# Designs tried in a protein design chat: miniprotein binders against Protein Hikeshi (HIKESHI). Part 5

Target 1, 195 residues: Protein Hikeshi (HIKESHI), of Homo sapiens (Human) (q53ft3)
Amino acid sequence: MFGCLVAGRLVQTAAQQVAEDKFVFDLPDYESINHVVVFMLGTIPFPEGMGGSVYFSYPDSNGMPVWQLLGFVTNGKPSAIFKISGLKSGEGSQHPFGAMNIVRTPSVAQIGISVELLDSMAQQTPVGNAAVSSVDSFTQFTQKMLDNFYNFASSFAVSQAQMTPSPSEMFIPANVVLKWYENFQRRLAQNPLFW
Below, E stands for the ipSAE of ESMFold2; O stands for the ipSAE of OpenDDE; V2 stands for 0.75 times the mean of E and O plus 0.25 times the DockQ between their complexes.

## First folded at step 3 (miniprotein)

Design q4a (from tq1 with W64F V67I I79V T81I)
Fold by ESMFold2-Fast, scan of step 3:
Structure q4a (fold): chain B 195 residues (1-195), chain A 93 residues (1-93)
Amino acid sequence: as target 1 above (195 residues)
Amino acid sequence: SKIKVTIRIEEDGKKYEFTFEIESPEEIEKILEEIKKFLEEHGAKKLTVRVEAESPEDALEFAFLIIRIFRKLGFKEIVVIYEGDKIEITGEL
């Protein structure tokens, strides 16, 4: 149902189901991770009135999990970007995984997804700086993506001197868009902060 | 090529949804301007535009235009969801 993406790593699409309504992804070598993207695969939607609360957990100095609420994914907003680099030395928040005292291998963190009622989720408060704002995150990402596309595409545009029709028109080959998308994804996988 | 556009408006717990096809991206701006007027008249604040094309390349091109129009029209809290040949853009007034 869910996917988890970290730049430079294979996307994870097989969450470990630990309860009827709870799923986890392992994040080995989490100290090198700045951002995590959690998304729905689009194959199976949440039941009406339900969504997913997204949690981050890392082992403390004693190997005990410290869970923090990052945010939410829903049918209306099926993906979210979270900044976790600032959370690795924080206090735990209230969470539905509290009864699961799992001692983990040092340097392995987890993303947890709890399927909950939307009304219940609305009463919860995510850690303040864990989730990047929709406007800042998606606007900056989208603007950088647009800038990268136009910069890339303009390098392939024929000059107006070589074409007589409509001076304001720009002709971009169809395959240039696909090549740009592949290049953008590759760059994002190498360094998620390049945007 | 033809592109399928789905508009979803959320107002007082009700959702209105309608789908249509366009052949020119320029048609979207006029439609979204009229939709903004409708939202303002009815006190609705959330608008979602879903684009479905025959290729990811076509969908991306139209999504770029829709995002620019959203910003021009004053929509805030813009969220974009990419699903290959399907892209969904949500904004709030």
Scores: ipSAE 0.000, ipTM 0.089, lowest interface PAE 21.1, mean pLDDT 64

Design q4b (from tq1 with L60F W64L V67L I79Y T81V)
Fold by ESMFold2-Fast, scan of step 3:
Structure q4b (fold): chain B 195 residues (1-195), chain A 93 residues (1-93)
Amino acid sequence: as target 1 above (195 residues)
Amino acid sequence: SKIKVTIRIEEDGKKYEFTFEIESPEEIEKILEEIKKFLEEHGAKKLTVRVEAESPEDAFEFALLILRIFRKLGFKEIYVVYEGDKIEITGEL
């Protein structure tokens, strides 16, 4: 039903079912993990009105599991990427896995998926900044960049007579895009007020 | 702005595809670094990143960022496909 992807490791597609509504993936050597991707395989959808709450667990100083809610996956949003590097020293949160007797090996973390009602999931708050997100102003001047990009790309599209026109698709070599980016950066460096 | 990103990984004739939403373009570099590590270790051949956004401006911003990251990470045979308001960047290692 579920898959778990971690960079530098084999993708896991066989979650261990530990209860009727609970599934777990083991993450050995978790201290080297920064991001985890959880996704549905598409073979078996959630029943209507249900989804999966995604949890991360690591052993505390006494070897006891500390569970933290990362987020959710649903039929409408069947995959999610979570940043866990900042959570390994965090405090535990309220979770449905607390009553389970899960035997853990030291240095092995777990991803847990609890199948829950969507209404119940809506009342829960994921810990910290687990979902991929940052606060910056990178997009504020993107609209001005777009005009330059379109004009540059369009000029090359007209000169690339060898490209077969298609109503829904256009193929542009990557080097054309890279050349536009380099030209734009040069212009911006020469005259910041050009924006 | 909300950006929809689809990742496609091809290995040994099998194709894996998953979709997620991002509001922060800066995190995509770390995600792609992790994915490249996975591809190299697992022997996967091809990576495609598809971007769909609420505005063409956001889509192009992400496409340019992804293209720069692909180049930085050493992907070869990088191609860009424009399909209306959707952009796909494909690279092979």
Scores: ipSAE 0.000, ipTM 0.131, lowest interface PAE 19.7, mean pLDDT 63

Design q4c (from tq1 with L60W W64M E77K I79W T81R)
Fold by ESMFold2-Fast, scan of step 3:
Structure q4c (fold): chain B 195 residues (1-195), chain A 93 residues (1-93)
Amino acid sequence: as target 1 above (195 residues)
Amino acid sequence: SKIKVTIRIEEDGKKYEFTFEIESPEEIEKILEEIKKFLEEHGAKKLTVRVEAESPEDAWEFAMLIVRIFRKLGFKKIWVRYEGDKIEITGEL
């Protein structure tokens, strides 16, 4: 019923059903994720009077899941963009000199979707600043998209001397990608609303 | 607002490409249904759709619509990437 999208990754369209009304997507390497998009596939609508509450979870220091409400999807608004980078615990006190000696636990988070009554959903309060509705959130989203594009395109970069001519293929010079990246970064820094 | 759509099909170095403008979700679904028939007839399994709109929000909403249509048509693997000021959606059967 649902899909989950992270820029530069394969779209997940097969949620794990953990209850009749509850679905989960795994987010491996979530420390590299700033935004997630949750959407309905459009094949099966919610029953009348129902919608989906979207939750985010990550393992705490004891390995226990911490669930936070991000927002909602409904038949009238079947997609939503959420900022998750600010929801990770421990933002304020890690010292950089100690981080290199810490044994890392698996960095896997989850998106959960609970099918609920609309009136029940209306009484719930999502965590602050999760929904992409502010200029800051939008700027961070565009920065992440820009980084994903540049990294993706750069992974295919070759020198002109290494290229074999092929009339059926399109080649984008690395310099064009780099110039686009630099110009977009500059414009975004000068005016986040230029887009 | 206008949505510019480019469809690209590649298999073993051969390339087929179509560009058009749409204003209606119903229009894109019929076009993708025909393209799936083309893929089946030619043994191709990979389809890329490039979306260009006058605003990034419109482009993303339309890209999500295309992802939903790909799922309805039976594509199992779907990749979405940002390509400059355009969004590309790639599906595999």
Scores: ipSAE 0.000, ipTM 0.226, lowest interface PAE 16.9, mean pLDDT 64

Design q4d (from tq1 with E57R L60I W64Y V67L E77R I79T T81Y)
Fold by ESMFold2-Fast, scan of step 3:
Structure q4d (fold): chain B 195 residues (1-195), chain A 93 residues (1-93)
Amino acid sequence: as target 1 above (195 residues)
Amino acid sequence: SKIKVTIRIEEDGKKYEFTFEIESPEEIEKILEEIKKFLEEHGAKKLTVRVEAESPRDAIEFAYLILRIFRKLGFKRITVYYEGDKIEITGEL
């Protein structure tokens, strides 16, 4: 029913069913993983009113799993990307006996999917680095994007005589881009939050 | 501010399509870097990124960011297709 994708690795489509409503994918060498994509294969939908809660787990120093809720997948939103960097402990760097050169055996983390009622899922809060958009960060991004957009659009600027018509493509005249750029900069200078 | 992104990858006759929503556009570059590694390992050569946003301006700005990342990552034969309020960027390795 589900697939799990990690960049640089074979896609997994055969989850281990550990309970009637619970499925698990193993993630070996998880410390090298930043993002995980979980998706539905499209062959079997969730029953009406149901969805999947997606969890991430890694073994602690005692071998016990530490489960964290990442998010959800549903029939209406059958795939999701999760950032797991930052959820991994950075403190397991030394052997209990103080060895400096520990040869790490492959440690296995897991992605768990629990089939749950949508009402139940709506009451849960995912953990991790939820993108908290700060005004300053968004302003910096907006200015960088404005410059990038202008540079990009300018790279496509050609004289009318050099254009090759294509029925499936839209071309933006350079003068229109320039006017948009100037207007946006003027508005941003007057009120950085106008966007 | 809400941007919907769809990634489509074709590998050995199989088609994988992932849809997600982003609010932090900075994360898209890391995601595309990881997807490129997946494509290289699996011999898949074609990647399509579809962008949908509440405003045409936001969609175009995000599409531009994606196109810039495609070029930075070495994708060739990059095409941009406009389909109403949706923009698709396709690149090949």
Scores: ipSAE 0.000, ipTM 0.167, lowest interface PAE 18.2, mean pLDDT 63

Design q4e (from tq1 with P56L L60M W64F V67Y E77T I79V T81V Y82F)
Fold by ESMFold2-Fast, scan of step 3:
Structure q4e (fold): chain B 195 residues (1-195), chain A 93 residues (1-93)
Amino acid sequence: as target 1 above (195 residues)
Amino acid sequence: SKIKVTIRIEEDGKKYEFTFEIESPEEIEKILEEIKKFLEEHGAKKLTVRVEAESLEDAMEFAFLIYRIFRKLGFKTIVVVFEGDKIEITGEL
């Protein structure tokens, strides 16, 4: 139902389902990660009145996971970009992933998605620097463009076995989306106004 | 380098196609403005733009420009398709 992308790595489209309403992606070598994109694949929407709370977890010095709320994805906003480079030290948030913390690999960070009521989500406050907020029109455009492209391309990967081929229809490998994202992020990092 | 752009418009029972070469991405904006007017006049709502450049990276960057112009003109981008080193981007009014 969900996808997760980190620059320089293969996009993940197969989250581990750890409960009926909880999904997890593993992020190895997390200290090299600056941004993470979380998105819905577009094939299965949330039930009416529901959305997804997005959490980030990293191991502390004792190997215990520390969870922080990054933000949300919904049917109306099916993707989000989060800056996690500033979140690798500090206090954890209240979180619904208690059971899975026991079996987590110490050197691996995780993205967790919890399916929750929209009303409940509206009462929660994500960590201050996780989501890109107070953005100018160009930054907001860039984020929405990336979000829409990933959601679209990854939906093809999910539905591969069910597609009926046509001469004007092509399947996009997830790796092509990753390559495009890497090239775009490289240019954006070198000059944020390159467009 | 030169960029080859093909614009496809499909409406019930009819198909229109235009191909041209440009040196500057800015040239596409005026062309797409004329195409939007054409779509509105004929009641068609769907437009596909095919981009062929010397590299995939250049084609991708040009596709981003098309997305930006689509948004300015009121199009919603619904499809992006890769055909080897060529890209097609489809918008809907």
Scores: ipSAE 0.000, ipTM 0.122, lowest interface PAE 14.6, mean pLDDT 63

Design q4g (from tq3 with W64F E77K I79Y T81I E83R)
Fold by ESMFold2-Fast, scan of step 3:
Structure q4g (fold): chain B 195 residues (1-195), chain A 93 residues (1-93)
Amino acid sequence: as target 1 above (195 residues)
Amino acid sequence: SKIKVTVRIEEDGKKYEFTFEVESPEELEKVLEELKKYIEEHGAKKVTIRIEAESPEDALEFAFLLVRVFRKLGYKKIYVIFRGDKVEVTGEL
């Protein structure tokens, strides 16, 4: 039902089912991973009123898993990007996975997906903006780049409009620049993951 | 804006590569449907699709689209490599 993607690695589409409603992906060499993408394969939707809570775990100094809630996937939002670099080995968030119900290698991290009621998911808080920080940083960079380009193009258009027109000079209408900027802002506001 | 697409196909010990440009994501989807039909008819041990997108955000979206397509085609091993606004997705049987 689910896929897990790490840049530069084999995409995983066959999660280990550890319970009727719980699925796990192994992430070897997790210290080199900055971002993980979790997505639905699109073949089977969640039943009405259900969604998936996405957890990340790594072994602590004693080899015990520390589970943290990263975020959610649903039929309406079937994929999500999570930043896992910089997550600390503090106490894990509340989670549905027991320490003894999953056999794991001490040096391997895991992504866990728990199929839960949407009402239950709405009452949970993901760990400190893990899902938002990568999208926010990327969005901020892209927005700054767009702003710089729009300001440059707008200043050129305004300058040209203030001057006596010459037949050999190109003029870019400010409206064209504005419409392009609005379309890009719309794209930045949308969840970039579609199927 | 232009999207550059490179397709590499390995079948029956031979390798094929072709490159083309599309103007929109909608046009890309039409090309992917044709590619899907071709692969279903002829089979291919390994297929790599490289997309040079307009932005890193678009490259990520195209990666998900291609992974879904390769999964539906029965490829068991799918690799994704990102390089800014460029992405390469490879499916192997």
Scores: ipSAE 0.000, ipTM 0.156, lowest interface PAE 18.2, mean pLDDT 64

Design qh1 (from tq0 with K30L E34Y K37R E41K E57L D58A E61F E64R L65W R68L)
Fold by ESMFold2-Fast, scan of step 3:
Structure qh1 (fold): chain B 195 residues (1-195), chain A 93 residues (1-93)
Amino acid sequence: as target 1 above (195 residues)
Amino acid sequence: SKIKVTIRIEEDGKKYEFTFEIESPEEIELILEYIKRFLEKHGAKKLTVRVEAESPLAAEFFARWIVLIFRKLGFKEIEVTYEGDKIEITGEL
């Protein structure tokens, strides 16, 4: 039902189902990840009145998972981009000798998706600055357009696994789209006023 | 080698604008293909693409490439305007 995408990596479309309403993607080497895109494959919509809450989890120094709500995906907004670089363990440490004490933290994080009622989702507040799109109407429009473009291009890569090898014309390589999308998103996130 | 491309979409009096730096004309073709689909879905008809480059020859090369993409995508009434070191291509669907 869901896809997860990180720049420079293969798109993941086979989430591990851990409960009837809960799905998980593994993110190895998560310390190198700045943004994660979560999207619906477009084949099966959410039941009416339902959507997906998107969570990010990383292991702390004791190996315990730390879950944080990033945002939501719905039938009306089937894709979203999240900035996770500021949420990682050890980020922004100012202690001079902290780097000399290497805590062995597992390098695997997770994206979790919980299928929930829209009314329940409306009562929850995501961690600050995780969602990229919330500045003004123009920025929101542009973000939605980029999300739709990326989701559209990614759907080509996903469906190729089940298609006969024939469409080389107008076939969009996911790597090219991802590189462009990440570059643009990085600039927008760093300085939304550059427009 | 840096090419600056500004894309402007006009829809019922609203204008949306964004700028990219690209090194390859293939990158812009992918973007324009999506934009055409977006325009058709929302009933918007006018698209403007502005090209800027350090070299006038590079700018003209990319402008020519964009005109070919506009034709390939079915845009009509393609206009090319030159303003110093900048070239604008406008088309209607």
Scores: ipSAE 0.000, ipTM 0.109, lowest interface PAE 18.1, mean pLDDT 63

Design qh2 (from tq0 with K30Y E34L K37W E41R E57I E61W E64K L65Y R68M K72Y)
Fold by ESMFold2-Fast, scan of step 3:
Structure qh2 (fold): chain B 195 residues (1-195), chain A 93 residues (1-93)
Amino acid sequence: as target 1 above (195 residues)
Amino acid sequence: SKIKVTIRIEEDGKKYEFTFEIESPEEIEYILELIKWFLERHGAKKLTVRVEAESPIDAEWFAKYIVMIFRYLGFKEIEVTYEGDKIEITGEL
């Protein structure tokens, strides 16, 4: 019913069913993972009024699992991206996996999905660190994106002598792209949230 | 402004669909990595990304960024469809 995706790794589509309403994915070498995507495969929907609560678990210094609520998936929102970098030393949250608190191998984390009533899910609060974004990170990302766009657009620059006739194709002068880049960079430097 | 992004990948008759709510531009970096990953691992030839936002300007911006990514990744047949607050970008190899 569910899939789990980590950048650079094979997609997991075969969750381990550990109870009638509980599913688990193993995440080996979790220290190298920044983001995890959890999604529904689209073949089997949740029953009416139900959804899935998504949890992250890692072994503490004693090998005991620490469970944290990351968020939710529903028929209306069948996937979610979670940032797990920075959660590995946090406190455990209230969770339905209590009976599964056994000592685990170090460096193997888990994603848990608990099928619950939507009303019950509305009363739960996911960990704040999973969705935290700083102004500095936002500014750095935007600068990288601006650089990427300018470099990408410039890679298609050709002299007039190299142009082939194509009435359906539009061309933009390279200096117009440069002007846009410089203007946007200046505005971003004055206020990172201007857009 | 919240932006909803849906990615659809078709391979061997099966369809995979992912929907994300993006609050921070940082998540777009992950989407770029996700697209590269699927191309490298599954040999997917058709990729569709749908963008929905509360602000049409934000949706337009995201769609143009995704088109740029498609071109960077080597897609040759790129189609963009605009439907009010929804923008769909489809690329084929």
Scores: ipSAE 0.000, ipTM 0.255, lowest interface PAE 12.2, mean pLDDT 65

Design qh3 (from tq0 with E27R K30L E33R E34W K37F E41L D58R E61Y R68L; at its last look DockQ between E and O 0.07; V2 from the best seeds 0.00; counts 0 for: pae E 11.9 > 1.5, SAP 71.774 > 70, placed apart)
Fold by OpenDDE base, look of step 4:
Structure qh3 (fold): chain B 195 residues (1-195), chain A 93 residues (1-93)
Amino acid sequence: as target 1 above (195 residues)
Amino acid sequence: SKIKVTIRIEEDGKKYEFTFEIESPERIELILRWIKFFLELHGAKKLTVRVEAESPERAEYFAELIVLIFRKLGFKEIEVTYEGDKIEITGEL
């Protein structure tokens, strides 16, 4: 039903089902993890009116799990990216995983998904800045692409005096690229889907 | 009608996935051109595009268009997978 992805690691598609409505992924060496992607595999949708509350747990100084609500996945939003790197000092909140004997190993964090009613989910408040919206993810990716393109293109920039005539090639002034970049960024900021 | 497009790329062991809605086929080509450039720049080869539409017919229409775009852009080993009203197109550079 669910997958979990950490950059640089193998995708996890086999969540441990700890209850009928609860799934857990183990995240070894969680201290090196900045972002986690939780996604639906597409095999089994949420029942109508239900979604998944996504929680993160890490061991506190006493080895006790601290659970925090990261955000949500739904049939309409079947994937989400969560930033977990800044959560290591957070306080635990009420969580649906508290009564479960989940194997607690030092250095291993967990992603918990609780299948809940959408109405109940709407009343929950994720920890601040943990949930990266699909739009934000897209914007970040787009920005990264733009930056890479600009950096790549600019690396070939030469002054007119440095140009070697190449009749077979067309040249674009660097300022045109910059203007395009700036305009694109402006539009992206206004509407990430302007294009 | 809007279609939901999910793009998945793998870059140097990093996987990126992002979803957006588009209204026009022309936008898809633009996006895919950028993605191609990104893939080439980062030495990535595999691109997956998932299309979700209001109807299977609409999804198929866009999938076919995306396949054409993939071919146009030089993607090879193009595979299309159908899951109801969702279609995934995978290609490699």
Scores: ipSAE 0.018, ipTM 0.229, lowest interface PAE 6.8, mean pLDDT 76
Fold by ESMFold2, look of step 4:
Structure qh3 (fold): chain B 195 residues (1-195), chain A 93 residues (1-93)
Amino acid sequence: as target 1 above (195 residues)
Amino acid sequence: SKIKVTIRIEEDGKKYEFTFEIESPERIELILRWIKFFLELHGAKKLTVRVEAESPERAEYFAELIVLIFRKLGFKEIEVTYEGDKIEITGEL
């Protein structure tokens, strides 16, 4: 029903179901993880009126689990990116995973998803700065993509003196690509969501 | 840990292809959203994405993610084709 993705790792699509309405993914070596993507596989939607509360759990200095509400996924927002790099020293949240008074492997954290009523989810407050529903993440990614595209296209640039007739090919002047790149960056800085 | 993604855009019988390596799924969604904007700006409608990874299982997982993103972005007539260890997803706006 759910997927969990960390940069540089395989997508996890086989969540451990710990209750009828609760699912867990293990995150080994979690201290090296900055962001986690949680998404619905698209084969089984939430029942009407329900959605998923997403939690992050890590062991504290005593080895006890600390659960923090990251945010939500719903049929209307079926994927979300969460920043966890700043949460590994944060305080816990009230959570529905029961009494988890167990010591876990020190380098393994968990992502928990609890299927709940939307009305109940609306009364919950995620930990600050956990949900990356921010323009900064989109801006950073978009800037890197623009740089990659410009660098790739520029690697094929030739001068007019180097050109030979190629009637079966289309060509784009290099300055058009540069102009587009500069205008796109300017528009992105003014409104990161224009696209 | 990187996956190789090849984007093919067809416009009025012409083809444009480019390839890049991606390590993060959030980059895939943002790339596809940017490409959708590019398609709409220039009147193209068909998009093909080819996924190639270290293993067929990893390529399959990313292809499934791309299908979900295609649906979210409004692509229709989505087809998935296997070419050995490569997976190709095609959709039309």
Scores: ipSAE 0.000, ipTM 0.158, lowest interface PAE 11.9, mean pLDDT 70
Fold by ESMFold2-Fast, scan of step 3:
Structure qh3 (fold): chain B 195 residues (1-195), chain A 93 residues (1-93)
Amino acid sequence: as target 1 above (195 residues)
Amino acid sequence: SKIKVTIRIEEDGKKYEFTFEIESPERIELILRWIKFFLELHGAKKLTVRVEAESPERAEYFAELIVLIFRKLGFKEIEVTYEGDKIEITGEL
C-alpha cells in the first residue's frame, strides 16, 4: 500500500505489516538520512474517512525506540516529504506503536504508518517543522534519485554514453533496465500482503 | 528488429531524457510502467515517448503499440505527432 524513498537509496515498497492497520519501513544508517518521502502506491486507496499517520522512530541512548509524529498521508494528499535530520525528543508526540515496537537496533530507524480515522488525525500535532512541502526540496530529492539511476545505468553503458552527441542524453541497453526492474518487482513480490 | 525509444520528462522548466535500445516490443511496457511509477513519485503528469526505427512501417507499429500501452497504464489526452523520421507520443496521467 505504501512506499518509502530516501535520496541515494533504492525505493522501498515492501513495508513490514505489524498489525492490520500498521506498517513499518526500516531505515538502516539513519544518521546519513536527511529527508524521507512517504507515498501511497495508488493501487489501494484508504477506506472512506481514513488516512495514514506517519511516524519516525529512532533508538535513544539506551537503544529504546522513540516514536515521533511527522505528518499524514491521505487519498487527497497521497505523498509527503519529511525532514528527519535534527529531530530530538518525543515530547508532545502521541503514537499507537507502544506495545509493538519491541525490536531494538542501535543503528536502525523506522518509518511507521498507522491507518487512522481522519477525525483522530486532525486532533494530533506533528513534531516541529518535520513536514517539508516546498517544491524545491522535492525537486532536489527527485534529481538525486535520477542521479542514482544514472549512476546505475552508466555503470553498464559507459562506452555508449561517450558516443552520445548531447551530454544530456544517455544510451542504455534495455537488458540493464530490465534487470533493475526485475529486482524491484522481486522486492514487491516478497511481501504479497501489501498488495 | 530493434528500436530506439527516447523518454522525456519535463518539470518546472527542467528536462530529463533517457534513450533505450529495445530488441522486443514487450520490453516497452516494462520500461513505461517503471517510468509511470517515477512520474507519480515526482508529481509529474506529462510523458513524451519518441520512437525511431529502421523503417517507417516498424516505427508506425511501435508507435501504435505505445499508444495501447499508454491506455493500459491509465494515460489520458494521448497525442501522436510526426517529426520527420520520428514519431512522438505524449500522454497525461
Scores: ipSAE 0.011, ipTM 0.172, lowest interface PAE 9.5, mean pLDDT 65
ESMFold2 (binder alone), look of step 4: mean pLDDT 79; pTM 0.776

Design qh4 (from tq0 with E26R E27K K30I E33K E34Y K37W E41I E57K E61W L65F R68I)
Fold by ESMFold2-Fast, scan of step 3:
Structure qh4 (fold): chain B 195 residues (1-195), chain A 93 residues (1-93)
Amino acid sequence: as target 1 above (195 residues)
Amino acid sequence: SKIKVTIRIEEDGKKYEFTFEIESPRKIEIILKYIKWFLEIHGAKKLTVRVEAESPKDAEWFAEFIVIIFRKLGFKEIEVTYEGDKIEITGEL
């Protein structure tokens, strides 16, 4: 139902379902990520009165996940861009028990999507700086992300002289990738602010 | 008219190549604009676009259109090569 896109990486369209109403995408090497795009694939709409709350999680110094609400996707606004660079743990902060922090958890963050009632979503407060606020910046960023996504995905499925995928990257079927790119490009051309 | 387009991007040590058909000239301009951004971000300097059409006149028309887009986007060292029923346009950033 959902996709997740990071500049320079293959798109993910196969979320792991962890509960009836909850889906997650893994983000390896999350410290190099500045922005994440979350979107609906367009084939299965949310039930009437429902939408998706988008969360970001990273491991703290003790290996425990820290979840933060980034924003929402709905049938009326089926995609969103989030800035996560200010939310990442990055390098460990100074701590009185420094030796305790030498044990590192894997550098894998997650995007979580929780299917919730629209009324419940209206009562939630996303973290202050996650959403991209400028319309001009949003459009430019979206255009750059679409191209990066298209080039990476197409290089594996169509080319006779293609880039060899990184072992850490999941291979995504070209048909799903190209269909999403075409649909999103069409919608963006019709109204750059539909998002 | 239906045109077959092949995009080839070269970075030191690797190639990225993909092929598609277009029926709308506007689509190629948008794709080339984004490809320029991709080249700039990844440090690639050379872009080749190959066009194929059933009619030589259609292929020549599309090649000229692509040259115009290359100039508009700031590519330099633009070269056009004819290879039978195929035309390649190469540019450098």
Scores: ipSAE 0.006, ipTM 0.127, lowest interface PAE 11.5, mean pLDDT 65

